# VH-VL binders against o60147, part 28

Target 1, 175 residues: o60147
Amino acid sequence: MLEKNKYLYIFRHIQTNQVLLSQGNVLKKTALFQLPYPLQKPVAPNGMRPAKLRKDHWVPLLKVEFPNESMFQSVFMQLLNYRKYRSVQPLTSDLLKLPIPVRRRKIMRQEVPNTIADLADILNKEKFPENSVRLQLSDKSDSEYADWPPSVQIDSEEIKLSRGFREKTTVDEAR

## First folded at step 15 (VH-VL)

Design og6
Fold by ESMFold2, fold request of step 18:
Structure og6 (fold): chain C 175 residues (1-175), chain A 121 residues (1-121), chain B 109 residues (1-109)
Amino acid sequence: as target 1 above (175 residues)
Amino acid sequence: EVQLVESGGGVVQPGRSLRLSCAASGFTFSSYGMHWVRQAPGKGLEWVAVISWDGSNKYYADSVKGRFTISRDNSKNTLYLQMDSLRAEDTAVYYCAKDEGYKSGWYFDYWGQGTLVTVSS
Amino acid sequence: SSELTQDPAVSVALGQTVRITCQGDSLRSSSASWYQQKPGQAPVLVIYGSNNRPSGIPDRFSGSSSGNTASLTITGAQAEDEADYYCNSWDSSGNHLVVFGGGTKLTVL
């Protein structure tokens, strides 16, 4: 009898719009391994793996609640592999025309729509029960990057927090 | 027109190192991900490694992780494979391959002729 | 550990039709590509995207896929088609981005 669900948390970088995947509502240092190897002396923000995690640079993009951990683990692994697969694909002609710094910025800005499309592609191919997966976005218009299967229920309420996935009170009375 | 030419193969003893090169021509090398694929004598094809267009992403088969390093120099249109801590099991013809890209899957439209690496005492 | 399973060998009489199959769970999320390899030569792409022929590949070569199975069909096999054939996919669930089948030796009788 399963009563606890598992969450996928996805963060966006405030400047580069790169994406990090997390199983926790707070990013861990190991999430940085999802970023590319440094190509040269880093001049932040350049999109390459930094020496330390700057949590103030990463804000919520979306949150997914699965019925159980097994479903979460399958989708999490697949999303990481989709990202690797995309990272080695050839450049499109439009990207090739751009100077390298501009090209890299445009590639990084594709990560949000690409991750959302990949999530939907995975969920459409999996046979999850109807309405078993709850999706919450920071910007509901981002749901338009993909067509969602019947298994997905998109929360009508956006994520309102800009510093993580936990709500904090403005002023609270102790009692 | 598209050509891939591997070089650097030879006979080496176990535990030694070898560096393979793949010279590319006839296409915009810097816009493609590039792969190494190997084939042991009398055996099938085995993927080894891939590198992204700018070299910032690299991925390896489990059998070579930590021992092999893929790299590229886009100014020379050349792909490399640094092979350290070589084992007898690494004996194979090594091919470089170009992925043209097409939807979901792989599309290795051009391969080099291969270079033989023999790891033996 | 991801695998694509092919029969090790298949025979066809000259002029007859043969199918070479490739099966694996990765094919549910990936299209297949097929490579022909003759002795002492590099592989040559004959089908990509499960059912597309590159320029220069004879129209007797065709491909299809359904579920976790991909097929390469040679209609009217010729002596020059005698070769090893490898299927290939990516694997969204495994540790390896690129997976090859074990290969099928086609003999034309």
Scores: ipSAE 0.833, ipTM 0.930, lowest interface PAE 0.5, mean pLDDT 88
Fold by OpenDDE, fold request of step 18:
Formats: sequence, structure tokens, C-alpha cells
Structure og6 (fold): chain C 175 residues (1-175), chain A 121 residues (1-121), chain B 109 residues (1-109)
Amino acid sequence: as target 1 above (175 residues)
Amino acid sequence: EVQLVESGGGVVQPGRSLRLSCAASGFTFSSYGMHWVRQAPGKGLEWVAVISWDGSNKYYADSVKGRFTISRDNSKNTLYLQMDSLRAEDTAVYYCAKDEGYKSGWYFDYWGQGTLVTVSS
Amino acid sequence: SSELTQDPAVSVALGQTVRITCQGDSLRSSSASWYQQKPGQAPVLVIYGSNNRPSGIPDRFSGSSSGNTASLTITGAQAEDEADYYCNSWDSSGNHLVVFGGGTKLTVL
């Protein structure tokens, strides 16, 4: 069993492309606090924080292995803060021309590339030892969203997790 | 011309509540995040809270978490700060500030004149 | 969380050049902004980004950055420049998204 404390998993929502950060490969209910709070009750607009975590709505985007938990915690916190910072930035002129629901959807669609870019930026600034951080992507092409520092070693193998966040077996692949 | 005008300040006892308002004009209010920044008498500037353009995201300084609530009404171009469980250390001039500049770095291009909140027994 | 530090007070002779410096780890990752505050008044943005001046700010104000430092320079100080100056930055590593320096009181002699 892998030590979950040094592993960052980033999950993508299958419909909205929103992003959740996780310590370890199992999403906790507390991860929902990363999503925007619903403006009106009882029905939250699409993309806002639901009452319950539907794990089947989320798929792994990438996995990062750090040398230790301390480094994980540092990067994790910074990623959250980057998201917070981004969430309050002024709307671009392109977005201003669109209805509010459309604006929100477009913003959500940018969360995946933005998060990847944020991660790369954070790691570039941290200047960890060479090849000390291991990055595994569900789609290798997603690595193109950013320039990675020498501290990051990109795995040749893609993440193989099922919908239930368990490792895929050879039997699963045959289905 | 961009204008921010704070109101609602006054003298209150510890443990009481106060609600501040900031009336905005001269720009598309609903397109920008808004901040509260406070300054204790004779002291420096302290960031308090921020709210996103549509109010869906709110963040606070640790010193006010659980006690203060930032909100906005875009139909009225107004920013609010609900302050509950006030403490003596909350005594300050409270400024509303307009958010700006993602690519150029974080900055506040416009500030209100401030409103004084005094918490004393 | 990272702190921003700046000298509490500096002085400059009329017409001379003064530099106010801010230091902190947050400055490594984000650009500093600078605010002027005169007694009894609200802060006014004087510099943002690398070296950007808002409209209405005299060209004698300029900004620079290096490593974990940012500086505000007034070239040819005027009497009206006497004020408190605060640096500001975004903190990505702490619980405070926005951080201010402690402020520098500038006296024009």
C-alpha cells in the first residue's frame, strides 16, 4: 500500500471539468469545500457545491508523488490559494459579453488547464531537487499545458484508475 | 469616475454586531472582485476579506473568520461586511477596495474614504 | 504565511531621490503594488506590476523588483510626497491572500 500522505491526486468532474484536489486517491467529503458555495438554496446552480459527494462524477486527472508530506502540504496549500486568487480576478472582456450562466461554464472549463499551469508554476518556484517529484497524468497531452521544472519527472505510464478510484486490473482492461 | 463610499461605521460594545456598506459607481461593479481592508488607529493596513464578482467565492483573513461575512448586491452596486462578535482589536477604519490586475499582479486601483468602527466597553 | 517588511521611516531632501524597499518571500512569486497614504486620507495606488503608474500619478514615481524585494523610487521628491507608503503582494503560501508591508513614513526635508 502506498503512503497516501505524499501523494497529490487531482480529479476532474466528468461534466463540468471542475477540479478537486486530494491527498491520496480517495476523495473525501471535505473536498467539496473547494467548490463555490451555492448562492441560492435549495437548488444550487450547476457547478456549485453539492450537498453530497458523488464520487462517480469525478475522474483522476493527474497524480503527483512528493518526496515527503511536508512538500506535499506546501504545494497543496499553494494550489488552493492559486485557485482562490483566480476565482476573484476581474472578468475578461470576452466573458463580459456573455450571460452569467455561460460565463460560469466557460470559467469552469478552464479549471483543468489552469490547475495544471498552477502546479507547474508552483513547482518551478519551489525548486525541489532534480527528479524528486513524479508526475503521472491520465492523458499525457495534458502535460503540454505547462513547462515543468527539472524537479519533475513525468511518468511514461498514464494513470489507470476506475470510476471507483481503484487501480485497474488486467481483468478490467479486458472489459 | 470610479467612486467607492463606505458607510455604517460607529461605536459598538464588544460582542455586538455591525454592518458596513460600500456603494460603488463609475465602473461595472458586477465584473470585479471587491475587498475590505482595515487600518487600526496609528497602525498599518490589514486585509480583511474578498468576494468574487458574483459572490460565489468568499475568503477571509484568519483574524475575522467565523465572525465576519462579506456579501454583495450587484443590482444595487453595493458591497457589505457583516461584523459579528466584535472585539476591541476590530477597531479600525474599514476601507472597501476594488480588485484589479491578474496578469500585472494583485493591486487595488480604487479605495473608498473609509468608515470608522470603534469597539469599546 | 510570508510577511512583508519595510523600514518604518525614511527621509529625503527636496528634489532628491529616495528608494523605499519591501522584502518578503511572497515577492518572489508575485508583483508588488505600492500605496501612498496621507494623514486622514485613504490609500492611493501609485505603482502596480513591474513599473506601472495609474493615471494621475506623477512620473517621478517608479517601481522595481529583484528576488524577494520590491522597491518604490521617487526621483525628485516633492513636498507633497510626504506620506506613508505601503507595499502589497499576493501570498500564495499562507492563509492570508493579501499581505501588506508595515508601512514606511517618508519625510521630505
Scores: ipSAE 0.816, ipTM 0.906, lowest interface PAE 0.6, mean pLDDT 91
Fold by ESMFold2, look of step 15:
Structure og6 (fold): chain C 175 residues (1-175), chain A 121 residues (1-121), chain B 109 residues (1-109)
Amino acid sequence: as target 1 above (175 residues)
Amino acid sequence: EVQLVESGGGVVQPGRSLRLSCAASGFTFSSYGMHWVRQAPGKGLEWVAVISWDGSNKYYADSVKGRFTISRDNSKNTLYLQMDSLRAEDTAVYYCAKDEGYKSGWYFDYWGQGTLVTVSS
Amino acid sequence: SSELTQDPAVSVALGQTVRITCQGDSLRSSSASWYQQKPGQAPVLVIYGSNNRPSGIPDRFSGSSSGNTASLTITGAQAEDEADYYCNSWDSSGNHLVVFGGGTKLTVL
């Protein structure tokens, strides 16, 4: 049986630093369901699911090439589940001390390093063949959020940003 | 001194609705994710749903998705479960549980006493 | 799937040692917790993080984990230990965040 290579695309929001996972290199409106449910009286910055997808607000963070569909689906589902698990954990003492708007901003800023660490943790546990997974980053320093298994080959070329602007990389305590 | 008290259980006919409440005290309710877990008579524990500290993230077991809605009011330290389109298989004692958080697992350190929901004609 | 499998029943003589097991693929990446439930009562946490005992739980209760298996050990079983015991885990690969084992009824003879 012949299977096509499959790609996982991960986007970062230019303002909130939230993360969206996608099967395609263009976000679909349904990706917005990955964002938190809107609160009736939200506190700014919101970070909640907007009514419209603003494609100019979402830039490439990384992409992952898998040799087949089943590996892609497994990793995609696990990444979503890691985010769900983290979203329901108790607040840390650092977060509890912050006013709610500041707290939400700090939580959102952790999504990039946390998602990258989650990806590496999943790939370390999946026991994939050596060099079977190709990783390409928009900012190669983001690979420093995790230790990568032998199955991962990190591409030397960075993903080009279509807007010509880049956000500075944030380095916070990772899991 | 952590206390969780469920209420709102009762006997209802299939297809009807019921709303459960869980009153929390003795801890900072608004900093924790909260869970509902149920147990059919003579059966094992079944996870039902979870809600994040601010209510912005909610997740459900497949058996209740689309029929049950978890919610919270942090100003009242109260967790809710709205149960619509009830079925006989929803008959169970419903517990609310607090997750203290520890490593990559679950740490349900406090449970309420439970409230019985019976769905029958 | 990450079903958690427990033996439905186990017996132990008073004062003897018993081990209750919980098996499933989710345990390779998730720690296990163990809950004791006596008839008509709510579950009580007896082990968390696979091998930690909460305050107030007797030191005869201990836990361990290896591969896809978690174990609850009761050394010197007492009559009051007669109960149902459940394990749980996080299921990172399935549709449910929380999975419970089917439960083990412990009888103290």
Scores: ipSAE 0.819, ipTM 0.919, lowest interface PAE 0.6, mean pLDDT 87
Fold by OpenDDE, fold request of step 18:
Structure og6 (fold): chain C 175 residues (1-175), chain A 121 residues (1-121), chain B 109 residues (1-109)
Amino acid sequence: as target 1 above (175 residues)
Amino acid sequence: EVQLVESGGGVVQPGRSLRLSCAASGFTFSSYGMHWVRQAPGKGLEWVAVISWDGSNKYYADSVKGRFTISRDNSKNTLYLQMDSLRAEDTAVYYCAKDEGYKSGWYFDYWGQGTLVTVSS
Amino acid sequence: SSELTQDPAVSVALGQTVRITCQGDSLRSSSASWYQQKPGQAPVLVIYGSNNRPSGIPDRFSGSSSGNTASLTITGAQAEDEADYYCNSWDSSGNHLVVFGGGTKLTVL
């Protein structure tokens, strides 16, 4: 049974370097549920879940192509759980020395490398078939954050970025 | 010395609400996540909920999701569990537990003595 | 969802060695922790990170892990070690972030 390829996109916030997971190249509003609850209403503090998605604040970080829905869903759910785990981890001694706002910013800045590492860890554990997963990064140097298993084929081409909420396509270039 | 003291347990009818508290001392409360774990009479341990150090992240077991709310007041070193729409199967000793991590694992280095919640008609 | 399984009951003679094993897929990706619970008492952490002992826990308690299994070993069991033992792990694939085994009742003979 031939299944259609599925795409996992990870977006990063251009200021905070927070990450959002997305099924497909369009970031949906529901992705905001991945962000921490705001402590104060009506305006969410920086780094917490805003009322509205500002798509122009997010850019693609990486793209993962899976050969079927099952593999995609497995990795997607695990990544979410890894995020949950990290979100409730105890503070390190270094973080404890920092004021709360600085502390939060520092934690957020670690989301990109942590997410990449998490993805690699998940894929290493899944033991998918060789070259069955295709990974494309906006910055090839980001691949250095982790060791990738044989199941992962890293694309030599970087993701073309547009300011906004999706990967730049040929149509976008023509505009 | 680390101390966790639960309170608020009692006997309630199904559909009613109850709020549990956990008073923490002996450590920097605001630096750690906190958990609720329950144990039905004669049964094993069941994880209920976790809240991050600053309360910004909360997660629940499916069995209590939508009915229970975990919260904390760091100024009072207190953890809370609001239990709504209580069911008979919620009958258990409820423990608060301090979160700790080692590599890719969670563990609870300190537990309270628990508070009994009985849901019966 | 991921489950952790334990034997419901084991016995050991005084001074002998006993191993309690926990099995589950979550153990492939996360470290196991172990808790001792005596009747009418709260659980007490005895092993974390698969093989680390908290301060105050006797050195007769040790932990190990392999594949999808984790084990708690008591070398030279004492009468006071009679209790229920629960394994614990982080579940990266299920709906429960934290999972417990069903518990093992250890009887010291």
Scores: ipSAE 0.464, ipTM 0.817, lowest interface PAE 1.3, mean pLDDT 89

Design og6
Fold by ESMFold2, fold request of step 18:
Structure og6 (fold): chain C 175 residues (1-175), chain A 121 residues (1-121), chain B 109 residues (1-109)
Amino acid sequence: as target 1 above (175 residues)
Amino acid sequence: EVQLVESGGGVVQPGRSLRLSCAASGFTFSSYGMHWVRQAPGKGLEWVAVISWDGSNKYYADSVKGRFTISRDNSKNTLYLQMDSLRAEDTAVYYCAKDEGYKSGWYFDYWGQGTLVTVSS
Amino acid sequence: SSELTQDPAVSVALGQTVRITCQGDSLRSSSASWYQQKPGQAPVLVIYGSNNRPSGIPDRFSGSSSGNTASLTITGAQAEDEADYYCNSWDSSGNHLVVFGGGTKLTVL
């Protein structure tokens, strides 16, 4: 029996370069809970959780095809937890020297490389079967942020969409 | 010399509120994530909550989610725990802890002496 | 998977070597830290990063990890080592970022 494939979709914000993880190829408003909570200031800093989702502000970064839902759910939860873990780590000395708005922008710019590195770290530790995980990127050079295990097959075709994701291969749900 | 000093503990009735404070000194408080950890009498350590350096990220144990709020005031070098809807199960010594940071684990190098919260009729 | 399991109690004769173990799935992706707690006192860090000793901790304390198991070893146990010992990790696959073991009471005979 063929198990239903499951895709992990990762989006990047066009302005801040923050990352959102998604179970679907279109972001839902609940994805905004992955963003930092607005501070108690007259005007919330850039990159804080907005009141509404602007889907046109979020573009494809990468997608990952897993052979089954269990593998997807495990990796998805772990990536969310890696982000939480990083968010509470101490600041480095180079960040401490920056004015807070500049510091926040520098932290946000690390989300893309950090997420890609964390994905690879998870996949290396999980010991998935060889060639069982298909990775497609919007910019193939982003694969250089990590050392990928034998389980990962990087698609030669980049994602060409300017809004949302379009699944390159459709898996028939069967009747 | 790093110091963490908790205060605000006491005896309260179930359903009431308390606010704990943790006064920090001897390090750059605003560069660290800070934690609350509790210990019920005769029991082990239980993580309660963590807050990021600027307060924009907060995470909680399931047992306190929705009732407790972690916060900080970096201008006063103080960590807070607002505890609402207190239950008997919340009776514990509450510690604040500093995470020095290490690659793939936790490194709680300094702890306060703790403040006792007793929830009873 | 989100639990760290420790034996509740362990005994060692004065001057002998003891190993306190901690097991859990989180240790596959997290280093361990170990905390000593004496009655009525706050915990004290004795090992971090699975095998690093902070300044001021005697060199008879050492740590190791393999697979889902972390160990704290006290070589040449002394009376002052009698305490509760807690292991700790982060948990990439669970609901809690910080996980403590249940603790091991070490008795020095």
Scores: ipSAE 0.840, ipTM 0.926, lowest interface PAE 0.5, mean pLDDT 88
Fold by OpenDDE, look of step 15:
Structure og6 (fold): chain C 175 residues (1-175), chain A 121 residues (1-121), chain B 109 residues (1-109)
Amino acid sequence: as target 1 above (175 residues)
Amino acid sequence: EVQLVESGGGVVQPGRSLRLSCAASGFTFSSYGMHWVRQAPGKGLEWVAVISWDGSNKYYADSVKGRFTISRDNSKNTLYLQMDSLRAEDTAVYYCAKDEGYKSGWYFDYWGQGTLVTVSS
Amino acid sequence: SSELTQDPAVSVALGQTVRITCQGDSLRSSSASWYQQKPGQAPVLVIYGSNNRPSGIPDRFSGSSSGNTASLTITGAQAEDEADYYCNSWDSSGNHLVVFGGGTKLTVL
């Protein structure tokens, strides 16, 4: 179980493209607190935060293996902070031209590339040892959203998660 | 010209409530996050709270969490800080500050002149 | 850690160069901003994004960053530069997103 503490899993919502961070390969309900919460609670997908965690609405985005839990925690917290920061950033002129609901949706859709870029930025700054961080993506093309430092080794294999946010086993593949 | 004007400060007893306002002008208020920052007499700056452009996100310093509520009315270009359960340590000049997004950090490009809140028995 | 540390006071002779340094873990992942505050006045942004000057700020003000440190440099200090200077950053601790240094009182001699 100690090994799970050094793994970062990132999930995206299939409709809103919102992003959730998870320690380990199981997405917990508490992860929903990562999402913005409006004054009036809306219902997903138009809302910022769904009332309940629907595991079937979330798919894996990437997996990161760190050398140790400390490094994981550092990066995890920084990622959360970056997301919070973006949630308060000034609107661009392009966004201002859009109706509020559309604007919100567009912002949410940017969470995936932004999160990937954030991760890369954080890792570039951390300057971990060469090839000490292993990155596995659900879609290899997503790696193009950022320049990765030498500390990051991108896995040639795509991440495989089963329904319920568990790594697929041989048994799962047979189903 | 960007202007931020705080109001609502005064002398209150501990446990009481006070509501601060910040009137904004000279920029598209509804496009920016807004912050409250306070400064106790003779002390340094302390971040208090932030609210996103549409009010969907709010974050607070631990020192005020559960007691203070940040809000905004974009139709009035006004930022608010509802301060409940006030304590002596809340005594400070309260500044509203405009958020400006930089790719690697928050900063405040404009500040109000502040409004003094004194919590004293 | 969500703390930024500054020297409480520094002095500089008129026309000389002074560097005010800020240190903290948040600076490893975020850029610093600097604010000048004169007595009885609101803070004024002098540097953002480590080394960007807002309009109206003299070019004698500059910023730099390295590791967990950020610095404000005044090259050719003027009498009017006497003030308190605060560094600012955002942390990765979660709730307290914005962090200020304790401030540095700059005296121009």
Scores: ipSAE 0.385, ipTM 0.801, lowest interface PAE 1.5, mean pLDDT 88
Fold by ESMFold2, fold request of step 18:
Structure og6 (fold): chain C 175 residues (1-175), chain A 121 residues (1-121), chain B 109 residues (1-109)
Amino acid sequence: as target 1 above (175 residues)
Amino acid sequence: EVQLVESGGGVVQPGRSLRLSCAASGFTFSSYGMHWVRQAPGKGLEWVAVISWDGSNKYYADSVKGRFTISRDNSKNTLYLQMDSLRAEDTAVYYCAKDEGYKSGWYFDYWGQGTLVTVSS
Amino acid sequence: SSELTQDPAVSVALGQTVRITCQGDSLRSSSASWYQQKPGQAPVLVIYGSNNRPSGIPDRFSGSSSGNTASLTITGAQAEDEADYYCNSWDSSGNHLVVFGGGTKLTVL
C-alpha cells in the first residue's frame, strides 16, 4: 500500500509508566504535548511535561497495523480523546486517601492498562474484517487487559527492540 | 449541601478582559473535574472548558481556545475563567458545573445559578 | 465536530406521555444525560447514563438509548414539567469533549 500512516506506535515511560501515542516509529518532541503541563516551576509534580524529550526514557509498549490510514487516524484521535476524558474524571475514594505524590504515581500506573482497554473498546465498536488489524506487544501478557474483537490478530512474536521501534545500524555499514 | 456560586460577570467592551469565579462548597472540590458552560440570550447550552482535579489538564471549545483560560485554586475551593479578547458572541450567562463522573458520559449533577457577561459597546 | 440534534419544540397534553429525542454519532460511544431548564434558572440534571434518575427526580422521568439516538420520556406530564430539555454526551471522535443538543422546548397543554 502507498499509505503513509497506517501504523500506531505506543511507548511507555520506564519510570512513571505513562503512555505516549505516536504516528511514527520514533518519538518526536511534539508527542510531549500529550503529557500534563507543569503546574509550577519550583514544585512541578513528577510525570509532568518535560522541557526536552529523553528518548532513552521511552520504550516500546505495542504497535498496531491498521488496514488503511483513515482507520489509523480515527483510532488515533479516539485514543487521545479517551485519555483526555479520563484525565478530567473525578478521583475515586481509594485515590483520595493517598498523599498527592503517591496519588499521582498510582494514576500514572493506570495508563498502560487503561490505554490497552481503550484501544480494544474502540476496535470492538469499529467492526473491521476478521484479522485485519495486527497487534504486536512488547509483553504479550499485556493483552490480558482487554477482550479483543475478531478483527484483531495478536502477533505471537514480542517486540524485541531496546529503544524505540527502529532497528540499529551496524558499525560496519558506515564503512 | 453542594453549592456553586459564580461571580465576576458584567458589561464590558469588545477586546477587553473579565475574570469569572465559581465558589464551591459542600463537597471535596479538589477531587472533581470542573466545567464552564455558557448560554447566549435565547439560545442553548454551549460547553466552554474543563479542568482536571489538580489543574494539570485543561481543554477548551474551539470558539474560546487561545482567548480563555480555565484555572482553579483548591486551597480556596474556587474555579476561575479568565476571558481575554472578548467578542460580542461571548455574551452569555456563564455556569460552572460539577461532574460527578459516570461510565462513558457526563454527569453534571450540580450547577451554579450563573453570572451574566455582556460584551457590547 | 459532532452535533446532537433535537426537535426545537414538542407539546403534550396534561397527564399524557411525551418523548423527547436526541440524535448524533457521539451517542454510539457515549451515554446520554438530560438537563431540564426552566426560564431564568440553571439547568437541572434529570437523567444520566442514558436511563438513571438522580435522587429527587420524579419517577415519571425515564430515559433510553439505541444506536445514535437517546430519548427522554415523561409519563403523565405535569404543568411544572414545562421547560427546555437538553441532551448531552461525550464525543470521542471530535474536538470537543462535551456536546449539548440544541434543546427542546416542552409545552404542557
Scores: ipSAE 0.833, ipTM 0.929, lowest interface PAE 0.5, mean pLDDT 88
Fold by OpenDDE, fold request of step 18:
Structure og6 (fold): chain C 175 residues (1-175), chain A 121 residues (1-121), chain B 109 residues (1-109)
Amino acid sequence: as target 1 above (175 residues)
Amino acid sequence: EVQLVESGGGVVQPGRSLRLSCAASGFTFSSYGMHWVRQAPGKGLEWVAVISWDGSNKYYADSVKGRFTISRDNSKNTLYLQMDSLRAEDTAVYYCAKDEGYKSGWYFDYWGQGTLVTVSS
Amino acid sequence: SSELTQDPAVSVALGQTVRITCQGDSLRSSSASWYQQKPGQAPVLVIYGSNNRPSGIPDRFSGSSSGNTASLTITGAQAEDEADYYCNSWDSSGNHLVVFGGGTKLTVL
């Protein structure tokens, strides 16, 4: 049976640069569980898990195409765990010099490059077949955050995706 | 000197709740993640939960997810473990452990002496 | 979730060298740490980052890693080294984040 390609989309928050992983090009509300628990209720501080998903606050960071579900799931889960691991790491001396809100912002600002680096690290370790994984970035320069293995083919074209929604079609571009 | 002191252990019936505490000293508590690790009598070590420095991130082992809640009060340098719906298999010495990272690995550089939780009818 | 496996028991003669090995997929992606636990006591970190010794740990303790394995080596075992030893790793692919081996009881003869 010919396996269908699977797509990992990574979105970044337009303000905080936090990152959400998505299976497919549409963010689901369950993606919010990837965000830190709010420390105070009822209104979550900026960067904390909100009650509702504001899709318009999220823009595509990159798209990864996998040839099968197994590869997709493996990378997806590892990315989540990398983020979890990072989230509980000890604070650096530099961060300790900053007020708590500033610390949080600084940490959030690093999620994009960290996620890209994580993805590259994971893919380097997986040793998938050459050119078996297709990577499309919203900004090609982001690929410079990491060394990519031969399994990764970086698209020359940048990703064209609406905020938190489906990819733009020719019809959409004409609107 | 780093010190971790667990308390709150005891004997409880199944279905009951218990709250453990871990008093930390000798380091900047609010700068580190903290873990709970348990050890059933005569058995090995089992990771239970972790909480980030500010409590914003919490993760649990599947065996305790939905029943246990890890929390912390940085103003008191105290780590907590709220254990609800306790089961016999939760019987163990519970250790609090200080988080430390190295490269892509986790380790615990300091442990408390543990507090015994016994769940029995 | 990933598992770490280690032999339940090993023996070593005084002054001899013993190696305790841990195996698991998580070790392919993350470094191992090792803990010594004596009866009635809390675990004590003896090796982290594959081969780093915390302050106070004798230099006879060393660590190594290869592939999906990590090893703790005691070169010149002493009587006080008799204990349970646990390996630990970060689970990058599972749901548990932190994984311990089953433990190895080391007997010094």
Scores: ipSAE 0.778, ipTM 0.899, lowest interface PAE 0.7, mean pLDDT 91

